# Ledger of designs, part 67: VH-VL binders against q96il0

Target 1, 167 residues: q96il0
Amino acid sequence: APERGAERRDTAPSGVSRFCPPRKSCHDWIGPPDKYSNLRPVHFYIPENESPLEQKLRKLRQETQEWNQQFWANQNLTFSKEKEEFIHSRLKTKGLGLRTESGQKATLNAEEMADFYKEFLSKNFQKHMYYNRDWYKRNFAITFFMGKVALERIWNKLKQKQKKRSN

## First folded at step 20 (VH-VL)

Design Y4
Fold by OpenDDE, look of step 20:
Structure Y4 (fold): chain C 167 residues (1-167), chain A 120 residues (1-120), chain B 111 residues (1-111)
Amino acid sequence: as target 1 above (167 residues)
Amino acid sequence: EVQLVESGGGLVQPGRSLRLSCAASGFTFSSYGMNWVRQAPGKGLEWVSYISSSGGSTEYADSVQGRFTISRDNGKNSLYLQMNSLRAEDTALYFCAKDYEFGSWSFDYWGQGTMVTVSS
Amino acid sequence: QSELTQPRSVSGSPGQSVTISCTGTSSNIEAGYDVHWYQQHPGKAPKLLISDNSDRPSGVPDRFSGSKSGNTASLTISGLQAEDEADYYCQSYDSSLEAYVFGTGTDVTVL
C-alpha cells in the first residue's frame, strides 16, 4: 500500500505573512507586522503527537488570528480611505489645493482632524462593539481550551508515570 | 432569528459546473466558519467543505477535492460553492451549515438545502 | 469515506428510553475527537441535538443526552415522544481523512 504521505492539508492561511519558521522549531514563531493589519502573525507549532484537543485549540487560534488580520486590514484601509476623503473635502471647502506651495501634501489642523476621528469612531462604533464582543468570546474560548489542554497533558503525564511504576 | 437560505441548485449534465449560494442572516456572519453538507436522495449526510470566518482557510472532502471551491463574501453575508466537473455522485441536497461555537466542530444552524441533480 | 457506524433503526414505545450507538475508529472517536448529534425530520434540515459529546444547545430538551466511551458514542432519548420520530446522525472528525465525518444514520420509530 503506497504510504500516501499525509499531506497535512493545513494550508497556512493564505493571508498570513509568508514567514516560514525553521523546520526544526518546536515553538510558535512571531512574524513581522502585516503591512495591512499591522498585526504580527504567529506561526503555530504543530506537535508530532498532537491530541485532538490540541488540534482544536490550534485551529481556533489560527482562525482567530485570521479573523483579526482581516478585520484590522479592512479597518485600516477604510480608515485611510475615509481620512483621505475627509482631508480632500475639507481642503476643497477651504479653497486650498491638495498640495502646498512646497509640494507637500496639504494637511488639516489638529482640531479638524479631531472632528474626523470623532465622526469615524461614531460611524464605526457598532462595528467595533461587535468586534470587541467576538474578540472576548474567541479569547475566552481559547483560554478555556488552553486549560483543557493543560489538564489533558497533566493527566497523560500521570498515566505514563503509573505505567512506568507498574512495569 | 438565524436564517440560512441556499440557492443555485438545478439539473445539470455530467462535466458541467454549478454555483451554489447561501444567504445568511440573524447573526454576525463574518464571525463564524461555514460549511457545505450534502445529502444524496435517501442517503445520509456527507460533509463537503469548510471555510473559516475570514475565508483564509478552506477544507474539502476527498470526494470533491480539486473540483469544488468554497468561498464567502462577508460584506454580503453570503457563502458560495463553485462546483466544477460535476458527477452523478454529486447529486444531492446541499445544505449550508454554520459552525456552532468558537472551537466547536459542530453545526448549529442549517439551511433548507438546494437540490443539485447531475444527470445525463 | 469512513463513516461512523450506527444501527439502521431503533424503535421504542412512548415514554421509553432508547439509545443510539455511534461506533468510530482509531482515527476519529477512539482518537479522542468529540462527537456531535443531529436530528433530522423527513424533508427538514438537520438540527443540532448534542455538541461535544454531552453538551445540549439551548432549546434542546433535557431528555436528550450524549455520552462517549472508548470508540463508541451514545445518544439516549428518554421519555420517547411521537415527535422524536426522525433520523439521527452522529458526527465527528477523522484525522486520517482530515475531514468531518457523519454516521450512517439511525431511523428512530415510535411504536
Scores: ipSAE 0.867, ipTM 0.954, lowest interface PAE 0.5, mean pLDDT 92
Fold by ESMFold2, fold request of step 21:
Structure Y4 (fold): chain C 167 residues (1-167), chain A 120 residues (1-120), chain B 111 residues (1-111)
Amino acid sequence: as target 1 above (167 residues)
Amino acid sequence: EVQLVESGGGLVQPGRSLRLSCAASGFTFSSYGMNWVRQAPGKGLEWVSYISSSGGSTEYADSVQGRFTISRDNGKNSLYLQMNSLRAEDTALYFCAKDYEFGSWSFDYWGQGTMVTVSS
Amino acid sequence: QSELTQPRSVSGSPGQSVTISCTGTSSNIEAGYDVHWYQQHPGKAPKLLISDNSDRPSGVPDRFSGSKSGNTASLTISGLQAEDEADYYCQSYDSSLEAYVFGTGTDVTVL
């Protein structure tokens, strides 16, 4: 089922910062970066005479944005947590505390951190391959529907010009 | 091989609750919207509810609005339907159904269904 | 009801063609929403045959074809086979209900 109507001031997409464009806006809005995904959400305008094709495009774009933000929010969280666990484990193995004598968080050198990055990329390789496949599938679909909407709008404009010439 | 397996159906009295589950495999579950569709004995198909791939959007048929709640756990590849205040009219075989392609509003894979019977 | 209207039954001999109609209203098919088709054998789950009026998913025989014109969509089964004996449903979206709607269903009998 498609989503009901337009987004309202008391609603926000799941997992996205609560930002609501002005209700009188007749254009899509780009919001501030989401704290968790670091992506800027688009707030979509719904015209009064939205066609079925325009509705499909809008919902596909909205759901793609939500899907993408969820993926990267989860990946950023996993990266951050596994990075801290790796550092903590390596410091413990070296007999070092989590804090320096000045109270700052202890860190690992660049060579040790390279080990983490390599392990993380290897561990998540298949997940990123599936994400990339579906990202391209979604972008192909969006581009296809954008083309269809553009042609529909051109046809409607030409039909209106034909009507004016006939009158 | 795409598989959808529903569970949690049974015989319950009116006014009671049930929770249906759908276990998904063979595709990237978190990439697709999911639906519940039901079929009363000897009757046709009736769409019940939709949830988007991220879980950020849900929709319900008027007949179940306010009583049923669709949810998903993408970490467990699972879809759920919480059915409260059940009525005799909710008696049906409940199917879990996957959205076909991105931008298509059709359902390409269906489970075999789980039977819910609401009777006193 | 905002159900899509289908004939109750259609029959044909093996090798013939049958066509199932699906007629909507101003809030669904006539408004321009796409039509999809499902096959359901007794005791089994529905199977998607046609999506977006005329697209055949992988694994669906080319004897199944779909079209839409105005307020009516059609599913055509050419070269009818015994295995095609089943119930067939159309489906679309209804903007006034904000819901997916299914057709009344058609029982196809192979003579």
Scores: ipSAE 0.728, ipTM 0.899, lowest interface PAE 1.0, mean pLDDT 86

